# Ledger of designs, part 36: VH-VL binders against Beta-1,4-galactosyltransferase galt-1 (galt-1)

Target 1, 206 residues: Beta-1,4-galactosyltransferase galt-1 (galt-1), of Caenorhabditis elegans (o16374r189to394)
Amino acid sequence: KMSICVPALFGNGYDAKRIVEFIELNTLQGIEKIYIYTNQKELDGSMKKTLKYYSDNHKITLIDYTLPFREDGVWYHGQLATVTDCLLRNTGITKYTFFNDFDEFFVPVIKSRTLFETISGLFEDPTIGSQRTALKYINAKIKSAPYSLKNIVSEKRIETRFTKCVVRPEMVFEQGIHHTSRVIQDNYKTVSHGGSLLRVYHYKDK
Short names: E, the ipSAE of ESMFold2; O, the ipSAE of ESMFold2 at other seeds; V2, 0.75 times the mean of E and O plus 0.25 times the DockQ between their complexes.

## First folded at step 22 (VH-VL; framework fv_spartalizumab)

Design g1 (from i4 with light chain N35D; at its last fold request DockQ between E and O 0.90; V2 from the best seeds 0.72)
Fold by ESMFold2 at other seeds, look of step 23:
Structure g1 (fold): chain C 206 residues (1-206), chain A 120 residues (1-120), chain B 113 residues (1-113)
Amino acid sequence: as target 1 above (206 residues)
Amino acid sequence: EVQLVQSGAEVKKPGESLRISCKGSGYSFDDYWMHWVRQATGQGLEWMGIIYPGDSYTNFDEKFKNRVTITADKSTSTAYMELSSLRSEDTAVYYCARHDYDTGYPLDYWGQGTTVTVSS
Amino acid sequence: EIVLTQSPATLSLSPGERATLSCKSSQSVLYRIQDENYLTWYQQKPGQAPRLLIYYADTRESGVPSRFSGSGSGTDFTFTISSLEAEDAATYYCQQYYDYPYTFGQGTKVEIK
């Protein structure tokens, strides 16, 4: 009932251990489908093996997405294309779809509740098509153990600059990287969640 | 320096209402949970409720439901706890305490406490 | 509601002795997905507000002396003072922040004799 769209995993030098933690932690949280858009030729050998393993085991869907060249403007517009493709793949199939980067985690604040229970509460009003909340950057070194607030080995610095979304894909016509631009009917709405029940963390690993 | 400064001691009669303020300084008030905890003389700590000033979300222990109101004023960085229909059993020291959830520091700073006496 | 039961109620020991305090939870406070125990230990000296000592069951807060430690997981937790000092006379509370209401244990009073 939940999926994640990772609209871009581009570049060389990503740590395969990070992707393992991302997939395993989100699977444990009840994420059933993870869609990853990447130029597979540009990935490290260990990353290719890791992604192939998870794809072969039906934990992720890899989508090869290649541009002629990479510039910041092309990067941004390329991400809008992958976001739109992923939204359409989930429409009519998935109840809640998260749009976040590879090293970002949505987590429930109330730990006795599952991620699905938390999200379901935020969408209790049936006219809500999208929830957005502030992305919290944790600028700290992380132990080898899974991403968590407990595993930080250096002083944490928290910054909040962007938002990330979870949506009901059947209610969204146009999705951006950091917002929902348009819902399918005028009486449906997008809302901002202030962080009391749902947090999203970006771990800035140095 | 992070500080939580509470309003002064109060003496109340049964049936009256109590309102305690807690002014936070030295940190980003909106991004931290504020808890309210009380302690009767010679007794343990009793959790009353919580607010997240960023979106005004609140939760209360059921035993205080319908008597407690917790609010926050972001412009003055001040949280308020109101308890109505006071009884002698409400005689206690009342604390506010900050919860640094994002950095993993639960209840890292406490107010000085507000002594409330309810007597006829 | 999660009930935290502390034992013993009172512990009277001489300076230099090891103090061992128990906190038992009526249900698990371990968030298994990220391997986090949502349990905290506080010290409260007479006439003062509580002071945070240990969070995540076993992580010492900055500035807390190394003689204080915590251990355990799930439902069974232990707080230890390795060598008691006179200033450690206080009441010690555990608290869970896994589920609302965020309950405290009833406290263990540590006395120096």
Scores: ipSAE 0.686, ipTM 0.861, lowest interface PAE 1.2, mean pLDDT 85
Fold by ESMFold2, look of step 23:
Structure g1 (fold): chain C 206 residues (1-206), chain A 120 residues (1-120), chain B 113 residues (1-113)
Amino acid sequence: as target 1 above (206 residues)
Amino acid sequence: EVQLVQSGAEVKKPGESLRISCKGSGYSFDDYWMHWVRQATGQGLEWMGIIYPGDSYTNFDEKFKNRVTITADKSTSTAYMELSSLRSEDTAVYYCARHDYDTGYPLDYWGQGTTVTVSS
Amino acid sequence: EIVLTQSPATLSLSPGERATLSCKSSQSVLYRIQDENYLTWYQQKPGQAPRLLIYYADTRESGVPSRFSGSGSGTDFTFTISSLEAEDAATYYCQQYYDYPYTFGQGTKVEIK
C-alpha cells in the first residue's frame, strides 16, 4: 500500500547502519517496498552486502543508474530520470508513494494513528494527487537507534528547508524531488500540508 | 524569552459566552501547537482542545465539541478560545499552553491563567 | 479516550523520604516504531500554572532537579522524588499526548508532614 522512492544514493559518507535504520523503521511503519537508485560500482563492501540482503528479502529494489551530471543544480535535473522511473514502477500498483532522500522519515503527529491512516486522511478528498510538507533537519547527536526525538543526547538545532512529497502515483504525470509538477487530469490537485498531522525529519548526527 | 499572556479575569452569567485571548511572544508562533486546559477550584486539569496556527488544524474534547471554538490570528500571534452556553460548572481557571513537538517538549510554557466565574 | 489513573490520591511524607507516584494508562502510550512513550509529568503549586518536569516518561526537563525522575513504559508509569524537600509539596499530574483528547490523570497531592 505504501512505497518509498530514493532517487539517488551514493556510497560516499554513509554508514551501512544508517541504511539498516532507514529500511527497518520504514518497514515498521508499513512501507512495503523501497526503491533505491545508485551506481552500484561505487558502493563499498559493507554497503553492498547490506543492500543485497534487503534486495534478496524483497524489501528493496536496487536500481543501478549512473546520473549524467554530478554538479550542483545540474545533478538535481539529471535525477529527474530516476524520479520518473520510480513513479512509473509504482503507477497502478502502489496507493501512496513517498519521494525523499536517504534517512528522511515521515511520521504521524498523532501517535495513535499509523502512517497509512494519517496519509489516507490527508488524501480523503479523492481529487488530491499529492501532498507536500516541509522537511525539518535535526542537527544533534544520536545516542542510540531508532532515530527519534528522544534518542538525541546533545543540544538540538532544527532547520526547515525544502519540502518532500507523498503522492498517489496513478494521479501524477510528472514528479520532482520536492514537488509534483503535473497531475494527469485538470481536476486533480496538489496540496501543501502545513505540518499539523504529518512531519518529515532528517536526523543529522553530530 | 517565551511568554504567553492571557486576557484578564471575567465574571459571566449562565447562557453567556466566554472569549479568552492568549498572546505568544519570543518564539515562532505559527510553528507550535497551542493547547487549552482548564481547572475548576480544587480539581484536576481538564484538556479542552488544540490549534496548530500554521495550518489552522483544531481538535477538541467531545465534551466541548459544539460549545468551543479555538482560533488563532497569526498576524498578532494570538490564540483565542470561545466557550458558549456557559454553565456554573464552567467556573474555572483557563490556561493556554504551548506544545513544542519538534524538540519533544509538550506543554513547556503556560499562560498565567484566566479566572472565569459563572454565577447567577 | 485514554484514561490515566494516578495513585495514591494523596501522599504525606517527611522531608528526606522517597515519594513514589503511579500513573496507569487504560491504553498503551508507547509509539513502538520509535520507542517513545508519550507520557508527561507536571508539578502544580497552589495558584500557579503547571510546570513541566518529565517528558517521554523518563526524560527530565532542563532546570529540573535531579531528585525528580520518571520510569515505565506502555501502560505503567512511575514518578519518583528521591529525597523529598519542603518545596516539593504540590500536586503532580501525568498527561498523555498519544491520542486525542490529550487527557490528564486526576493528580496526586504530595504533602509534607
Scores: ipSAE 0.705, ipTM 0.873, lowest interface PAE 1.1, mean pLDDT 85
ESMFold2, look of step 22: ipSAE 0.686; ipTM 0.863
ESMFold2 (binder alone), look of step 22: mean pLDDT 91; pTM 0.925
ESMFold2 at other seeds, look of step 22: ipSAE 0.685; ipTM 0.860
ESMFold2 (binder alone), look of step 23: mean pLDDT 91; pTM 0.926
ESMFold2, fold request of step 24: ipSAE 0.641, 0.661, 0.625; ipTM 0.841, 0.852, 0.832
ESMFold2 (binder alone), fold request of step 24: mean pLDDT 90, 91, 91; pTM 0.912, 0.932, 0.924
ESMFold2 at other seeds, fold request of step 24: ipSAE 0.644, 0.625, 0.638; ipTM 0.841, 0.836, 0.839

Design g2 (from j1 with light chain E59T; at its last look DockQ between E and O 0.68; V2 from the best seeds 0.70)
Fold by ESMFold2, look of step 22:
Structure g2 (fold): chain C 206 residues (1-206), chain A 120 residues (1-120), chain B 113 residues (1-113)
Amino acid sequence: as target 1 above (206 residues)
Amino acid sequence: EVQLVQSGAEVKKPGESLRISCKGSGYSFTDYWMHWVRQATGQGLEWMGIIYPGDSYTNFDEKFKNRVTITADKSTSTAYMELSSLRSEDTAVYYCARHDYDTGYPLDYWGQGTTVTVSS
Amino acid sequence: EIVLTQSPATLSLSPGERATLSCKSSQSVLYRIQNENYLTWYQQKPGQAPRLLIYYADTRESGVPSRFSGSGSGTDFTFTISSLEAEDAATYYCQQYYDYPYTFGQGTKVEIK
């Protein structure tokens, strides 16, 4: 009932351990399919092997795609294309689709509730097409797996940046990386969630 | 310096309403949860409810559901707890306490407490 | 609602002795996905607000002396003062923040003989 779209996986500066944490923790949270867009020829060997393992085991859909980059932009033209492709792959198939980078984790604030239960509550109003909430960067040394607020070894640095979205894909006409640009009909809503029930964290190990 | 300053002690009669303020300073008021906890003389701590001022989300112990209201005013960085239809068993010290979810420190700062006496 | 049961109700010990306090939860407070126990220990001295000592069941708050420690997982938790000092005379409470309402245990009073 839940999927994740990773519209671009950049660089060779990450070790495979980080993508393993991303896939495994999100799978444990009930994410049933993860779509990852990358230019596979630019991935290092360890990352490529890891992504192929998960693709062969049907935990991810790996999509080989070359993204143009601009040095001065938050937005990339190719990223809009991959976001749109991923939205369409999920329309009519998946109830809730998250749009985030790898190493980003949406988590419930109320720990007795699953991620699906939390998201379902946020979309109880049938006119809501998307929810967005602030992304929190955790710049601290990670003690051990699993990634969590508890497993940080060194001084925590938490910075709030941009927003990330979860959507009903059938209700969205145009999706961006950080917002829903347009819903199918004018009476459908995009909502900014204040963080009381849902948080999204990006764990960067410094 | 993080501070939570509560309104002063009150003496009430049964049937009246109580409204306690808790002003937070030295931190970003909307980024932290605020809990309300009370303690009758010689008794343990009793959790009453919570608010997230960033989006006004609240939750309460069912014991208080139809008597308690918790609100927050972002412009004054002040949380409020109102308890209606007071009874003598509502005599207690009432605390506000903040919760830093992002750093994992539940109730790291507490207000000084507000002593409330409900008597005829 | 999750009920936390503390034992004993009162401990009376001499300075330098080891104090061991129990907190038992009626249901698990372990968030298994991230391996986090949502249980906290507070110290309260007479006439004062509670003071945070331990969070995540076993993590000391900054500035808390190393003689204070916590352990346990799921439903069974222990708080230990390794060598009791006079200023440790207080009531100690556990609290869970796994599920609403975020209940406290009834407290354990620690007295110095």
Scores: ipSAE 0.712, ipTM 0.874, lowest interface PAE 1.0, mean pLDDT 85
Fold by ESMFold2 at other seeds, look of step 22:
Structure g2 (fold): chain C 206 residues (1-206), chain A 120 residues (1-120), chain B 113 residues (1-113)
Amino acid sequence: as target 1 above (206 residues)
Amino acid sequence: EVQLVQSGAEVKKPGESLRISCKGSGYSFTDYWMHWVRQATGQGLEWMGIIYPGDSYTNFDEKFKNRVTITADKSTSTAYMELSSLRSEDTAVYYCARHDYDTGYPLDYWGQGTTVTVSS
Amino acid sequence: EIVLTQSPATLSLSPGERATLSCKSSQSVLYRIQNENYLTWYQQKPGQAPRLLIYYADTRESGVPSRFSGSGSGTDFTFTISSLEAEDAATYYCQQYYDYPYTFGQGTKVEIK
């Protein structure tokens, strides 16, 4: 019913515990498949073992991907390729697909509702092909427990130029990093969600 | 200095409507939830509803049976609560209260309260 | 609708004694995904708006004295004042913010003898 596309994961500097928390938290939220794009040659031993474990247990799909050109400012264009590939993998298979980095989490605001119930409500209008949600940056370190607002001091700045998307993949023709560029039909819509029902948090790495 | 300033006391007759304002200052009005809570004399707190001014999302207690309307005016940083078809049991102090969801979802600042009397 | 039942209705104690207040929820208010209990405790003195003391069931708000604490999970919650002071005479309310409507308990009045 739901999947996540992580368009780029760099192996250096990431704690394997953070990847475990990302995968486990989202599985508990009802995410059925997580697609992770990374250059497997650049992964350190701990990260490689962790990702292989989850791949062997069918929790994630690892896609080996090397950027054609490495320099400051080029990563954005390379991510368009992985975003497009992931969109196509989900078309006709997944009802809702999230596009976010591994240190970003979509959560429901109303806690009695599941993530699936929340996004189903946001897509109740059948002409809606995608939802953009503003990113909340949490400028703090996690204290001993899983990602949670309880364990983290929140920085309340909202970045208006940075958003993350949830899409109905069959309705999207062209997906960008921070927005849906085109839908398949003129009468389908892209919508900005103001944060009352769904939020996405960017957690600072430990 | 965060402040929530409510409109003044009102005396109403049964069947009339009331409209209470709550002006927020000292913070980013559209980034915080606003709740409406009432309290009859000597009784407990009763949650009425909320609004998120950032996208105008509202929710309210069904027991008001379509009598309540909650709105916000971003240009004046003011939330409004209207209650129609007033009854004597609507006599209460009405509060607005701010919530910062991103820090734990508490009612951290409250308005001074608006006393509403429905009689005769 | 989630009903919060507080007990006792009134608690009359001497200064220095421990006050223990109960709040029982008709449904769990634990968000198990992130291990968060969506339960809050407020203090209200006569003629005043409520004051936030505890959120997430056990997290003390800034500026709240350490004698105030909360515990519990799911459906059963406890609020404790470890050593009562005269200024603690008030009515204490629990509130859940797990599901709409965001209901309050009926309150526990704490009186100092």
Scores: ipSAE 0.692, ipTM 0.864, lowest interface PAE 1.1, mean pLDDT 84
ESMFold2 (binder alone), look of step 22: mean pLDDT 91; pTM 0.922

Design g3 (from j1 with heavy chain D100S; at its last look DockQ between E and O 0.69; V2 from the best seeds 0.67)
Fold by ESMFold2 at other seeds, look of step 22:
Structure g3 (fold): chain C 206 residues (1-206), chain A 120 residues (1-120), chain B 113 residues (1-113)
Amino acid sequence: as target 1 above (206 residues)
Amino acid sequence: EVQLVQSGAEVKKPGESLRISCKGSGYSFTDYWMHWVRQATGQGLEWMGIIYPGDSYTNFDEKFKNRVTITADKSTSTAYMELSSLRSEDTAVYYCARHSYDTGYPLDYWGQGTTVTVSS
Amino acid sequence: EIVLTQSPATLSLSPGERATLSCKSSQSVLYRIQNENYLTWYQQKPGQAPRLLIYYADERESGVPSRFSGSGSGTDFTFTISSLEAEDAATYYCQQYYDYPYTFGQGTKVEIK
């Protein structure tokens, strides 16, 4: 019913523990498949073993892919290929697909409702192809697992710079990192969610 | 400094409606939830409802659903609560309070309260 | 609707004593996904609006003295004043924000002898 596309995983900002937290928390939320794009040759041994474990247990699909980097930081264009590939893998298969980095979490505001129930409510209008909401950076020290608003040891600082999407893959023609660029038909629409029911957090460890 | 300033005390008759304003200042009004809570004399706190001014989402306790309207005016940073078909049991102090979901601080700032008396 | 039941209704204690307040929820308010208890504690003195003390069941709000603490998980929660001071005379409320409506407990009145 729900999947996550992680269009680029770099081994330079993450340890294996944090990948475990990402996969486990999202599995508990009802995410059935996580697609992770990374250059497997550049992963350290602990990260590689962790990702292999989850791939062998059918929790993730690990896709070997090299993203070129240049001084101008052209990561957006380099990631469009992985985003497009992941969109196509989910078209006709998955009802709702999230596009986010591995340390970003979509979270329901009403805690008695599941993520699937929350997303289904946001897509009750059958013409909606995507929902976009602001990515909220939590700039604070993380004191313990799991990633949550409770588990920080310093003042939370919320920075909002970009948006993240959840989509119906079959209704999207062109997907970007932070927005849906085009739906397949003119009567389908992209909407901005104001944050009352769904939040997206990026935990930036100080 | 964060402040929530409510409209003044009101005296009403049964069957009338009341409208209480709550002006928020010193913070980004659309980024915080606004709750309405009331308290009858000598009694406990009673949650009435909520609005998120950023997208106008509202929710209410079922006991008030047909009588309560909660709105927000982003241009004046003011939330409003209207309660219709007043009864003597609606005599209470009415509070607005803000909620920062992202920081985990529910109801961190409260208005001064608006005393409403419903009597013939 | 989630019902919060506080006990005792009234505590009458001397300065320096330990006050222990209970809040029991009719349903769990633990968000197990992220291990967060959606339960808060407020202090209210006569003629004043409530003051936030504890959030997430056990996190102290900024500027709240360390003698105030909270604990518990799921359905059973405790609020403690480790060494009671005269200014702590007030009514204390728990509130849940796990599910609408975001109900309050009925309150525990703490009195200083």
Scores: ipSAE 0.685, ipTM 0.860, lowest interface PAE 1.2, mean pLDDT 85
Fold by ESMFold2, look of step 22:
Structure g3 (fold): chain C 206 residues (1-206), chain A 120 residues (1-120), chain B 113 residues (1-113)
Amino acid sequence: as target 1 above (206 residues)
Amino acid sequence: EVQLVQSGAEVKKPGESLRISCKGSGYSFTDYWMHWVRQATGQGLEWMGIIYPGDSYTNFDEKFKNRVTITADKSTSTAYMELSSLRSEDTAVYYCARHSYDTGYPLDYWGQGTTVTVSS
Amino acid sequence: EIVLTQSPATLSLSPGERATLSCKSSQSVLYRIQNENYLTWYQQKPGQAPRLLIYYADERESGVPSRFSGSGSGTDFTFTISSLEAEDAATYYCQQYYDYPYTFGQGTKVEIK
């Protein structure tokens, strides 16, 4: 019913524990499929082993996307291609698809509701094709602890210049990493969610 | 400094409406939840409802659902609670309280309270 | 709705004694995905607004003395004052933030003999 597309190209800034935490916690939240686009040439050994394990175990779909990094502009255009590929993989298969980076975590605000129940409520209007909400950057307090609000080094103001989307993939024609560019019909719409029911956090290491 | 300043004490008659303001300062008003809580003399705390001024989302205890209206004015950083069809059992101190933005859901700052007396 | 039951109703103790307060929830308030208990403790002195002491069941708010602590998980929670001081005479409330309505316990009044 729910999937995640991770279109970001990896650097050496992530550790395998964060990846395990991302996959395991999102699986527990009811995410059934996780698509990961990576430049395998840039992965360290522990990262490769971890991704291989989950791919072999059918927990993720690992997709090689090698793009020579020669200039700053190339990163954005490569990301558009992976986002589009992932959107198409989910059309007709998945009801709700999230687009986020490896260290970003969508959470329901009302803790008695599942993520699926929360998302279903946000899409109760059948003309809504996507929901966009602001990304909150959080410094991890204890790196080994699970992602949670208890694991905060310090509060940061919400960052509204960066947003993340959850979509109905069959209703989206063109998707970006921070917004839905076009829905398939004029009467379908994109909505900005103000954060009362759904939050997304980026747990950054310094 | 974070402050929540409520409107002054009121004396009401049964059947009238109550409207209490709560002005928040020293923080980003639209980024925090605002709760309303009341306390009758010698009694415990009673949660009434909540608003998120950022997107106007509200929720109420079912006990008050048909009598309570909670609103927020972003331009003045002020939340309002209105309770209609007042009864003597609505005599209480009414509090607004702020919900910490990203530290879970504690009520970290409270207004000074508004004493309301409903008498015939 | 989630009912919080506090015990005892009143606790009369001497300065320096250990106070132990119970809060029992009719349903779990543990968000298992992130291992967070949505349970908070407040102190209220007569004529004052409540003051936040403990959040997430066991995290002390900034500026709260170390003699105050919380513990427990799921449905059973404990609030402890390790060595009572005169200024601790107050009513203590638990509250849950797991599900609407965000109910309070009925309170435990702590008196200093």
Scores: ipSAE 0.630, ipTM 0.836, lowest interface PAE 1.5, mean pLDDT 83
ESMFold2 (binder alone), look of step 22: mean pLDDT 91; pTM 0.923

